# Designs tried in a protein design chat: VH-VL binders against Flagellar assembly factor FliW (fliW). Part 3

Target 1, 154 residues: Flagellar assembly factor FliW (fliW), of Carboxydothermus hydrogenoformans (q3adg3)
Amino acid sequence: MFILRLFSPAFGEIEADESQIFSFPEGLPGFSHLKKFLLIRHRDNSPFFFLIAIDEPEIYFILIEPSRLLADYHVELSCEQQGLLHLSEETPVLSLNIVRIPPEAKEMIINLKAPVVFNLQEKIARQIILDADYPVRYPIPLSKVKEKADAGTK

## First folded at step 4 (VH-VL; framework fv_ficlatuzumab)

Design g45 (from c8 with heavy chain G56D)
Fold by ESMFold2-Fast, scan of step 4:
Structure g45 (fold): chain C 154 residues (1-154), chain A 124 residues (1-124), chain B 107 residues (1-107)
Amino acid sequence: as target 1 above (154 residues)
Amino acid sequence: QVQLVQPGAEVKKPGTSVKLSCKASGGTFSNYAMHWVRQAPGQGLEWIGEIIPIFDTANYNQKFQGRATLTVDKSTSTAYMELSSLRSEDTAVYYCAREEYYYGSGSYYGMDVWGQGTLLTVSS
Amino acid sequence: DIVMTQSPDSLAMSLGERVTLNCKASQSVDSYVSWYQQKPGQSPKLLIYDASNRATGVPDRFSGSGSATDFTLTISSVQAEDVADYHCQQYYSTPWTFGQGTKLEIK
């Protein structure tokens, strides 16, 4: 049973469990007024997620799980950043990065500088600007994404 | 609607530095990438670099690396480009332009708002 | 660096004619191409982004197409106010690069 029902212009009618709702205390850059987002995985074992603003469903972001594509990409948070996210050693964490995928593109551009880090226990998330010198615009072929996704399934 | 306001002209001698301004009027560009593009007389457009203030990042065309410095003063909503060791070949119109960085409804990858340009003349 | 080459360098058209402007990338830029219109004495104005999407307020007579290395800007029925230089740009990888421009004139 889904508790939340939402209409998105991009995705139509969405039914989701309230456990998929995350609070963004500062919103996202450019969208500081949006504090509640719905996180949906595109499909089972897909590296893609959609982040949809509850109060303005026409606003959404496409995110990817970078660990499935980039073995050397590591999200290292400062003590202050860990505090802002209420993280401890036992906290389940999901780290995703926002991507740009034009409708007819064969490659996507990933923002590796600023992952969105989700505290799965307390249902809070923040976009974190890493100290590491990762690029804001990192292109990667969609064919490579499909190969990695297919390898993760049976 | 946001406008990007640039001064009309600046004259400098070779070997000096210049700091060109670009002020957002009617809004802010903290949530945008700000690009600097020049156009020499009779020539095409040439990208100098970008600053993405929200991510504390600036990227440069290697041709200008070490000579160009991009900064932003968030309190005045003003972007700056400083260009050092000026030569006559730096004579051009210098534009600032914004790009929406985040992708929601209506967002896109393009320089959607441009300043009117500053004509920089480098001559002795 | 990716080199963008536009063709022709200039052309003159009669009012109401269909005009086609070409842009070729030295390597694949996927669909990460935009087109700008620059009227005499003015700053560039965004027309097309992501190869085929019209920017806000751009008349529907302007359309873009293409992928990988070959891109086209089409004006279905040219009007007097379309006299301008047209520039293509790739934003697939840094440094961002522009073509040399195509000058459109009315006969």
Scores: ipSAE 0.407, ipTM 0.792, lowest interface PAE 3.0, mean pLDDT 87

Design g46 (from n0 with heavy chain F55W)
Fold by ESMFold2-Fast, scan of step 4:
Structure g46 (fold): chain C 154 residues (1-154), chain A 124 residues (1-124), chain B 107 residues (1-107)
Amino acid sequence: as target 1 above (154 residues)
Amino acid sequence: QVQLVQPGAEVKKPGTSVKLSCKASGGTFSNYAMHWVRQAPGQGLEWIGEIIPIWGTANYAQKFQGRATLTVDKSTSTAYMELSSLRSEDTAVYYCAREEYYYGSGSYYGMDVWGQGTLLTVSS
Amino acid sequence: DIVMTQSPDSLAMSLGERVTLNCKASQSVDSYLSWYQQKPGQSPKLLIYDASNRATGVPDRFSGSGSATDFTLTISSVQAEDVADYHCQQYYSTPWTFGQGTKLEIK
């Protein structure tokens, strides 16, 4: 076990396990030079995650787990896309979508066209452009996010 | 730093088509949507559509669906709007504008850079 | 489509006066609203995004407020260079829509 210590302007000092570090072989669109990201969950059982660039910690993305909010949303990968992510039938996979949440907003905008798919075993991830005609801008009320209103308890 | 460069004017006859260009200079648009907006003389702004090159998607206002086609040539950093079946009512200044999505902290959230506009006149 | 309605259509102010421009959406657009300034003969320029955030390089006399359906743009002390049309725009849902604009003139 290795503990990474990172200073993020947005999040302050972060301590993370090496298992939370993912390689992005091609980076992200617009950030091809950033190949390693730290994935952290906002809090226990939250659908929200932060993806922070290790080499440039001022750059981060907010992600959600869409299956917890949208029952009809399905991420179907082609054989080629599965190969790029080193997926087999039994590989543990996490699929998250980048969201935008303005300060004091009551709704978020989700990019359903291009999920970020994580191979949890090999610690590689890619943003995949789906063939399905999902919207790039899908608004959803934050009240639909069923975080138990539970003032700081587990 | 980034500029969107558009030609000054185009004159076309009714019933023809036009392909307007919008070239990014001084930067790239990999994280950006490119929007097309027109303004008829003395009137407000009207959204035509958007193209998001990295997602391979284009969306149009219903009024322009089937008449407008948005494309991008990544090798020249140039966006295009083709408008067919031109009518005199299509006479307007046509703007391209970029919008940064939700990538990273500090992203701009509106259409932060606009071309200078192309005046399209439809008459013969 | 979401209809954006601005008021007033036009107004004339004296230098140094406070001006408030209104924008109303036909349904909630949450905070997904921008304001643009368009000076005569020029392309629009982003002033405010996310209802209240000032764009880079925009003077602090410009401020935005409001949420859901009712939004305002305020210029605390009008200057001669503020003569322009002002447009609000929602980006909550496609198609993106603009108000008809408010023309600001100096007396």
Scores: ipSAE 0.249, ipTM 0.743, lowest interface PAE 4.2, mean pLDDT 85

Design g48 (from n0 with heavy chain N31S I54L)
Fold by ESMFold2-Fast, scan of step 4:
Structure g48 (fold): chain C 154 residues (1-154), chain A 124 residues (1-124), chain B 107 residues (1-107)
Amino acid sequence: as target 1 above (154 residues)
Amino acid sequence: QVQLVQPGAEVKKPGTSVKLSCKASGGTFSSYAMHWVRQAPGQGLEWIGEIIPLFGTANYAQKFQGRATLTVDKSTSTAYMELSSLRSEDTAVYYCAREEYYYGSGSYYGMDVWGQGTLLTVSS
Amino acid sequence: DIVMTQSPDSLAMSLGERVTLNCKASQSVDSYLSWYQQKPGQSPKLLIYDASNRATGVPDRFSGSGSATDFTLTISSVQAEDVADYHCQQYYSTPWTFGQGTKLEIK
């Protein structure tokens, strides 16, 4: 088991377990040359995640767990998409959406059309274009994001 | 560096349709949203719609919904806007413009590259 | 639809003067606002995005500020080449909308 160490201009020194590394066979839009990313949850029980490119740590994406905001949002994958992600009915899956948050913004814009789906067992992920007619630009106030807090946690 | 090349002018009769082109020179539309914006002589800019080929999505201003159709031919790096049921009020310069559709890392660009515009004249 | 209103409609300045152009949104657009320069006979050119970020290649005499509903474009020392129409644009909500423009002229 490795402890991955890298320096990110945005996050400083990072130490992470190898199990947090995901392979992106086709990368992400605009970043097809970047095939490996580190996935970090912002804080314990936070709906926010950071996806940091291993080979170019200055490049990162902010992702959100949409279930914390939109109960009616459903990610339905085609058989072909499930095959590309090596998914079976027993595979643990995490689905997150990329958000854009300018430095001084109070609202974020979520891409609901194209979630990033993670196979937690095989450590592969892909941005999937859904058949459903979801918007690629969905604004929502940051104040509406709920974080789970346990009693006594600081 | 990408440049967007548009025809200089088009003349159409009322009731007809026009299909305006916007060709990327020196690049492709990968990871870009393409916007269409018009400007009547001496007036402000009016957004018609966008197409984001990467996600198979096109969005329109309500005023143009049902009349405008945005498409992209990736093999020729050409974006198109078709506008039907033309009226004299559609006389304007029509611009295509690209937006780099980035995610995260603090990088967001507005419409950073614009075509030179096509003057559409609809004569009554 | 979000309505964008610019003021003044036009202004004439002397070379080297500080120029301030205003843009008001009918409802909050947070920081999702851009400014464009359009010189006579030319297409628009991006100056500022996300309310205050200068686009690549834009001279540092141009700056943007503001949030929510009230925005300002400032030219710290106007030059002859700055004669143009200036347009603000919100991209918080579709449809994207532009102000009517402010015409800048040199005396």
Scores: ipSAE 0.570, ipTM 0.832, lowest interface PAE 1.9, mean pLDDT 87

Design g49 (from c8 with heavy chain I54F)
Fold by ESMFold2-Fast, scan of step 4:
Structure g49 (fold): chain C 154 residues (1-154), chain A 124 residues (1-124), chain B 107 residues (1-107)
Amino acid sequence: as target 1 above (154 residues)
Amino acid sequence: QVQLVQPGAEVKKPGTSVKLSCKASGGTFSNYAMHWVRQAPGQGLEWIGEIIPFFGTANYNQKFQGRATLTVDKSTSTAYMELSSLRSEDTAVYYCAREEYYYGSGSYYGMDVWGQGTLLTVSS
Amino acid sequence: DIVMTQSPDSLAMSLGERVTLNCKASQSVDSYVSWYQQKPGQSPKLLIYDASNRATGVPDRFSGSGSATDFTLTISSVQAEDVADYHCQQYYSTPWTFGQGTKLEIK
């Protein structure tokens, strides 16, 4: 076990296990130079995660676990995409979507077209552009997000 | 520092199609959405649609869906809007404008860089 | 579609006066409103995004406020270079829509 310590302007001092570090072979759109990210769940049983760039901690993304909010949303990967992520039938995988939350928002905007898929075994991740015709900007009321989170916590 | 360069003017006859260009210089398309907005003489701004080059997705104002097609050529950093079945009512200045789609933790940053506009005149 | 209505259609001010421009949405758009300045013969320029955040390089005499359906753009001390049309825009729901514009002139 190795404890990584970093300072994020948004989150303050962070201590995390190296097992929470994921390699992004292609980085993320607009951030191809950033290849290592720390994945942190916001709170126990929260649908939210933070993805923080190790080399530039001022850069971070807010991600959500979409299955908790959208029952009809399914991430189906092509054979080629599964190969890029080293996925097999037995590989534990986590799929999250990047969200945008404006400062006074009553809604958050989810990118459903391009989930970030994590191979939990090999610690690699990629943002995958799905073949399905999902929107890049999908608004969801924050009240519905809180309602779903509360139902899962009770 | 990025600039969007558009041709000054185009003249077309009713019933034809036009393909307007928008070339980005000093920047990249990978982390931006490119919007198309028109302005008829003396009128307000009207949103036509957006394309997000990295994701290969385009979203349209329903008023233009079926007539407008947004594309991008990543190799030349050029965005295009094709408008078919032109009518005199399509006479307007057509702007391309970028929105920084993906920066940090996500916030809406507005359309921060605009092209100079192309004046499209549709007349017989 | 969400309709954005600006008022007044035009106004003329003296240099140094405080100017307030209004923008009303036909339904709640939360804080998802941007303001643009368009000088004669030029393309629009972003002034304010997300109702109250000033865009980079925009003078601090420009400020935005409001939420839900009612939004305002304020110029605390109008200058000669502020002669322009001002446009509000909502990005809460597609299609994104703009107001008809307010024309600002100097007396």
Scores: ipSAE 0.014, ipTM 0.548, lowest interface PAE 7.6, mean pLDDT 84

Design g5 (from c8 with heavy chain N31S Y102W)
Fold by ESMFold2-Fast, scan of step 4:
Structure g5 (fold): chain C 154 residues (1-154), chain A 124 residues (1-124), chain B 107 residues (1-107)
Amino acid sequence: as target 1 above (154 residues)
Amino acid sequence: QVQLVQPGAEVKKPGTSVKLSCKASGGTFSSYAMHWVRQAPGQGLEWIGEIIPIFGTANYNQKFQGRATLTVDKSTSTAYMELSSLRSEDTAVYYCAREEYWYGSGSYYGMDVWGQGTLLTVSS
Amino acid sequence: DIVMTQSPDSLAMSLGERVTLNCKASQSVDSYVSWYQQKPGQSPKLLIYDASNRATGVPDRFSGSGSATDFTLTISSVQAEDVADYHCQQYYSTPWTFGQGTKLEIK
């Protein structure tokens, strides 16, 4: 309903729809005081997203949509975790993973152990620690990511 | 500033086990990965493993798989490394070292805070 | 396991000289390399992470460069307090591995 306007050092002046704002009841590890984030897709059909803290816009995370990249990666939530996210069978959900891309790197590091799961209907999200034995630091070539992203437009 | 406090020395006989402690003062355990690294006299550094309390994971160098066990007691802010079936070749200084997680992403900023090390001597 | 090889094993420099220490990985580790300084009787101290980023509090005379398999630590003007062993480390693939170290001495 409202148009959010904020200034990000990394992205300049941003105007965003209220529907892109998500509540993080527990924040994120190291940032428990930040409860509201803006989710922006990098560009149309990109696997990358930016998650920007509304109260401190200098703080942002880079996220990737892993389902478009890793066929064997599955986010399985317990009943308790589904409850915390207010998920039902029909709830539209988006699962993204935080990535790290050092300057000049040819590869990125994905945290596959702890996806960030978004309830697109109720606009709440949480970083969920999976029971599955996924790595916290999973390297993948940026060239492979680009190839997978380009293929997604076909 | 967080400090990691380790006991100065331990002496053990071959075939026994040892449990080394690493106590953090100040800061939160769940925001860090804790690494264990050893250094034999006059030798280089050797990574034993890491524990990432916030994600409930411990990862080991295969050389130490089955012999090393990493744990954390959050209530006392103390990390532990237990090493079993000790041999004379395990004689070394054992360091705990902290890697700060920025943005919770498993980002690596290097092992920025180190304990002073525990000298483990394994001899008859 | 990825093997990290440092060269030279040791070197002696005069105060104010530029010194370069090398580290070679047995396979590509991209930019995922850190450098540590270890003074006699002390624990290691982080100098550089991600190949080229200085850790907090590290003097400007220290710099890192390189990618893939070849990495360099440079001290632009060596000081007496720089006497130490220097270790490179890769964190691209587990197990994390260190080089054997380079001993820096002042003449």
Scores: ipSAE 0.241, ipTM 0.745, lowest interface PAE 4.5, mean pLDDT 86

Design g50 (from n0 with heavy chain T57I)
Fold by ESMFold2-Fast, scan of step 4:
Structure g50 (fold): chain C 154 residues (1-154), chain A 124 residues (1-124), chain B 107 residues (1-107)
Amino acid sequence: as target 1 above (154 residues)
Amino acid sequence: QVQLVQPGAEVKKPGTSVKLSCKASGGTFSNYAMHWVRQAPGQGLEWIGEIIPIFGIANYAQKFQGRATLTVDKSTSTAYMELSSLRSEDTAVYYCAREEYYYGSGSYYGMDVWGQGTLLTVSS
Amino acid sequence: DIVMTQSPDSLAMSLGERVTLNCKASQSVDSYLSWYQQKPGQSPKLLIYDASNRATGVPDRFSGSGSATDFTLTISSVQAEDVADYHCQQYYSTPWTFGQGTKLEIK
């Protein structure tokens, strides 16, 4: 197994294999120059993920899986968007949303307008701007997130 | 050092429209939301709306929905606010201000850079 | 809309005194609150973001505290250059809203 090593100011030395790297063909909006990211799940079996830019490890994003928290939130992709992500009915997909959390906050702000959709088979991902009228700033209690995470574990 | 440059003053008649500019010097709008805030003489600050260029989204306070339009021109690094159907009550200093709209990575938020403001006077 | 109320409306302090300014939200804004300083004839300047974090370049004498609905801005030892209007602002929910401001004068 090939081991990738990088140093992140936020996370220290990280060791991961190349299979954990996702290609972002157009980067992220505002970060078009960053094409490769490492996706890692938080250690405590939380619903949180970290997305770290391989070429600029000081840049990272915090993501959450919204379908486990918001029953009325649905990510509907157009035929064109599915094509760009190489998706078929059998493709394993992960859809996450970027969040902002102040250091001592009890609530997070989720970007529901622009989910990041991952093709787990081909290791390609894109941030998709939905046609649906979802907010870019949607607050949700962290306690609700912890309740859903604990239900999945117990 | 990024600066937001606005014209000093504009004078308009009631019923007309105005388009105020806000030019970024030494930076881009890629990771920023641009906010518009006004302040009537001797009054507090009032939020008009925001535009988040990377997502193509603009949000407005209900009082300004239908009258205000926020746009950006990336080629000139300039943000605009158009305000229509002007009334004397629209007389105020209009500020543009940026907020870093980036999730994670030690980023901080708050409107950290403000233009110097444009005094809009609406009178007959 | 979330209504922000500041108190007092104005106060005058002697140099070196400790100043506490209050800001109350009509509903919880968690820690999504900023403080701005506006000197006469100037645009507002960010002092505090996320309730308690000092913005770059802001002197150590300024500090913020509080959460949910009740917030304070403290100036540990007021200086002549602190004469200004101070505004609190929530960014928890749209529309963003400001308090009416507190005017600080030095005597």
Scores: ipSAE 0.377, ipTM 0.779, lowest interface PAE 3.3, mean pLDDT 86

Design g51 (from n0 with heavy chain I54M A58T)
Fold by ESMFold2-Fast, scan of step 4:
Structure g51 (fold): chain C 154 residues (1-154), chain A 124 residues (1-124), chain B 107 residues (1-107)
Amino acid sequence: as target 1 above (154 residues)
Amino acid sequence: QVQLVQPGAEVKKPGTSVKLSCKASGGTFSNYAMHWVRQAPGQGLEWIGEIIPMFGTTNYAQKFQGRATLTVDKSTSTAYMELSSLRSEDTAVYYCAREEYYYGSGSYYGMDVWGQGTLLTVSS
Amino acid sequence: DIVMTQSPDSLAMSLGERVTLNCKASQSVDSYLSWYQQKPGQSPKLLIYDASNRATGVPDRFSGSGSATDFTLTISSVQAEDVADYHCQQYYSTPWTFGQGTKLEIK
């Protein structure tokens, strides 16, 4: 219906629909003034996402879907955290983790302590600090991700 | 522009504990990981541990696990390292250093601001 | 623990010469490596992070290179003010570890 057109220094001209826009009531740590973000999957069936600040498109984050890489990683939210995200048993949820990938790096660093949880129905998201003792800095080879993202030769 | 202010010296007896301070002047620790690093006379640098106040997490080198405790007092913008069961081998200059946590990239940018260090002497 | 080994332990250079300092990790640290300069009686100062990125305010005569286990810090034209100990540090995995340092002197 409506198409958002945005210019990002990192990504050029972007066209996205309103379904990809999420409200962050508290923003993100260090970016509390940024309340609206655009969520874009890097490519079809890619585990990577980009989260781009609508009001300041030069600011963006790289996120990954951890369930495709780490079988033992579980995002368990307290009742209070579920309330802040307006979650119920039937709410569709997406949980992603922010990653750091330096230039020329072969491994990325994932923040497993603080996932970003998206309520796909109400279009709100928050970074949640888990009670579980997960590391803030978890290295994992990019080659493991590449094997799963490259779903055969086409 | 943040400066990290540390006391110049501390003298302690073996078996006691010490609590070293590191005060941020001109800023806070909210968006930073704070590291503690020591240097014995004529030796290299040795990492003790880190605290990331934003996530309530601490990590320690195994040699210091159970002996070192890292804390931050946000109201006074002061980071602390408490080291217990002191030995003469703990005589060293103790530095606090900050690493800016640029959350968009998950920062490991290195320790960009260092305190001047506190010389801890452990002697009977 | 990852062991970082620097070489040489010390060296003396003439002003304007190119100097290279080496740092080896006992296992791959990918690109997660920093270099620090420490002048006598002073705290360390960040020079290079992520193996090759210069920190803000660091002169362009300093450059870093390498990956995995072998890293190099290069000073393209050494100046009198560069007399210091230089330390490499990995932050790939905890505990973070430093090399023993390389002492740079001017002839």
Scores: ipSAE 0.602, ipTM 0.839, lowest interface PAE 1.7, mean pLDDT 87

Design g52 (from c8 with heavy chain N59D N61A)
Fold by ESMFold2-Fast, scan of step 4:
Structure g52 (fold): chain C 154 residues (1-154), chain A 124 residues (1-124), chain B 107 residues (1-107)
Amino acid sequence: as target 1 above (154 residues)
Amino acid sequence: QVQLVQPGAEVKKPGTSVKLSCKASGGTFSNYAMHWVRQAPGQGLEWIGEIIPIFGTADYAQKFQGRATLTVDKSTSTAYMELSSLRSEDTAVYYCAREEYYYGSGSYYGMDVWGQGTLLTVSS
Amino acid sequence: DIVMTQSPDSLAMSLGERVTLNCKASQSVDSYVSWYQQKPGQSPKLLIYDASNRATGVPDRFSGSGSATDFTLTISSVQAEDVADYHCQQYYSTPWTFGQGTKLEIK
């Protein structure tokens, strides 16, 4: 049917649409054994997402949509990388970056070198290591992220 | 549990290069960043650089840019730091130290595992 | 580069006293600060990460606090085995930088 139910130590009981499940053929670096993840947007129009491992729900990642904040950030995939993701010019894609936010932090660290690219049509995703020399550790104020997200709803 | 094993000492002449090793036992480097930190006698800790093998990135403190090179041999689970154009002020204990990935709120732990250090002496 | 400055350079405490070690960053590093203990002749050992989280196996008498530019490591009741150099470190931006260290001695 439509509903996946799981318990996450971080989020409690989760009910989610099965259409939000993505296959990760190679998992994520450090988590190659995890092949299925649930993608949940933090709230409507939020730039934040949670990526939760279905088989081990204690494992989750926080992701952000960087194009909303960083005008000069561009995800350019090689021909091989496009092939691995089954991408064509008409494929709807979502590109997100994993962030780290310590408790009570006012700034987050975003990994710009390795976006997670989602093929929204085939429901597959991969963390792609870009050829461009982007940093793995890029700090950005949370206040700027929130202001940008809130402005988009007006 | 992961241990980082380093040789005890190296002696080199000024102007030469050295390649220091750091072998992971009980695990691999693929899930971690590896940092190199030195400590001159009686001094504080100084960060040289890091390598994050899965992302193909190595980053260096500016004073070591062009002199230090960080590499990893995945087949032997060994990290290396090569330092060229050695000077007497490079005399220090050189540590390798492991950091877990900093993805999401549960995945960064600081430099949680350290090697025993290699004492590099640079003298004529 | 972000400069980390520790104070005092050294201090001597009596057993059981509360000790406070300070670390100041030259610009905001948010909460991205770790503390390390280094006993004579040994490698550094992680005590605190993310300004206030205690590393596994670290006694609860050690605590960290602070944000932005001002950070503190506290030992609520100093023990003989706490004799060591203590180092703070920022990992907010590269290059990662350490303070010069504070030497803790027992009277």
Scores: ipSAE 0.294, ipTM 0.760, lowest interface PAE 3.5, mean pLDDT 86

Design g53 (from n0 with light chain D30S)
Fold by ESMFold2-Fast, scan of step 4:
Structure g53 (fold): chain C 154 residues (1-154), chain A 124 residues (1-124), chain B 107 residues (1-107)
Amino acid sequence: as target 1 above (154 residues)
Amino acid sequence: QVQLVQPGAEVKKPGTSVKLSCKASGGTFSNYAMHWVRQAPGQGLEWIGEIIPIFGTANYAQKFQGRATLTVDKSTSTAYMELSSLRSEDTAVYYCAREEYYYGSGSYYGMDVWGQGTLLTVSS
Amino acid sequence: DIVMTQSPDSLAMSLGERVTLNCKASQSVSSYLSWYQQKPGQSPKLLIYDASNRATGVPDRFSGSGSATDFTLTISSVQAEDVADYHCQQYYSTPWTFGQGTKLEIK
């Protein structure tokens, strides 16, 4: 509908569609007062996303699409967690994990225990703590991240 | 701004257990990992473990697995380390320290605030 | 476990001298390395995080450098108040591990 304009200290002027705004009913752990976030993919076909707090744009998170890295990683939600996210079998869902990447680092630390699950239809999201015994600190080289699936012949 | 307050000293007999406290004054543990580190007299620092309350997880160094238990009481902003089956080799200063795990830009600040330490003496 | 080795074990410097402290990891820790200063009878104080970032309130004479397995803490002009033990620590992989420390003294 409307185009939102924000200033982020990290990203400068951002022009975003309202459809990229997600409600976090309980915020994020440690940031319960922040209920609205803007989700931006770093660039087309990038596995990286930025999650920027609309009310405090200096606060942002870097997220990654784990399917690009870990074939055996599965986000399985309990019935209660599905209810909290308003999920049904036809609901489009995106699951991302928060990562830490120090400046100029070649390796990142990914939180596999607590993915952020987005209901793309209702525009609500939550960080879900999985019952599975995944690590909160999972180191992985940035070189294992694939930007593009196929090499062009042009 | 935030201060971690620990008792000054504890004296225990071998074979007993101790529960050391670490109270946050002027802040909370909600977006921090709390680490426990000990230092025997004249020696280096040894990591015991961490608790990350926001994710319901605790991790321990192998040497302390099964003997150390880390907990947090959010209502009193107090972290605890319980160490069982004490032996004389456990005599050391025990520190709690915070690390901002859940950082907005995804970077670590390291263990930026430390308690003053509790001297645990294990002797008969 | 990742083993952190510091060198030298101790050194004595004259006021105003440049001092270099070394820290080596048994395997790559990328840039996930911190340096701590510990004065006698006190708790450790964070000096450097992410290998090269100075913590808030730390004097600019302190700097960190290095990556992967080899790291250095430099004090460009040592002062009397810098007498302390200095510890490096990796937080790339659990368990977190510290070096044995380097003791800095003034001649």
Scores: ipSAE 0.573, ipTM 0.828, lowest interface PAE 1.9, mean pLDDT 87

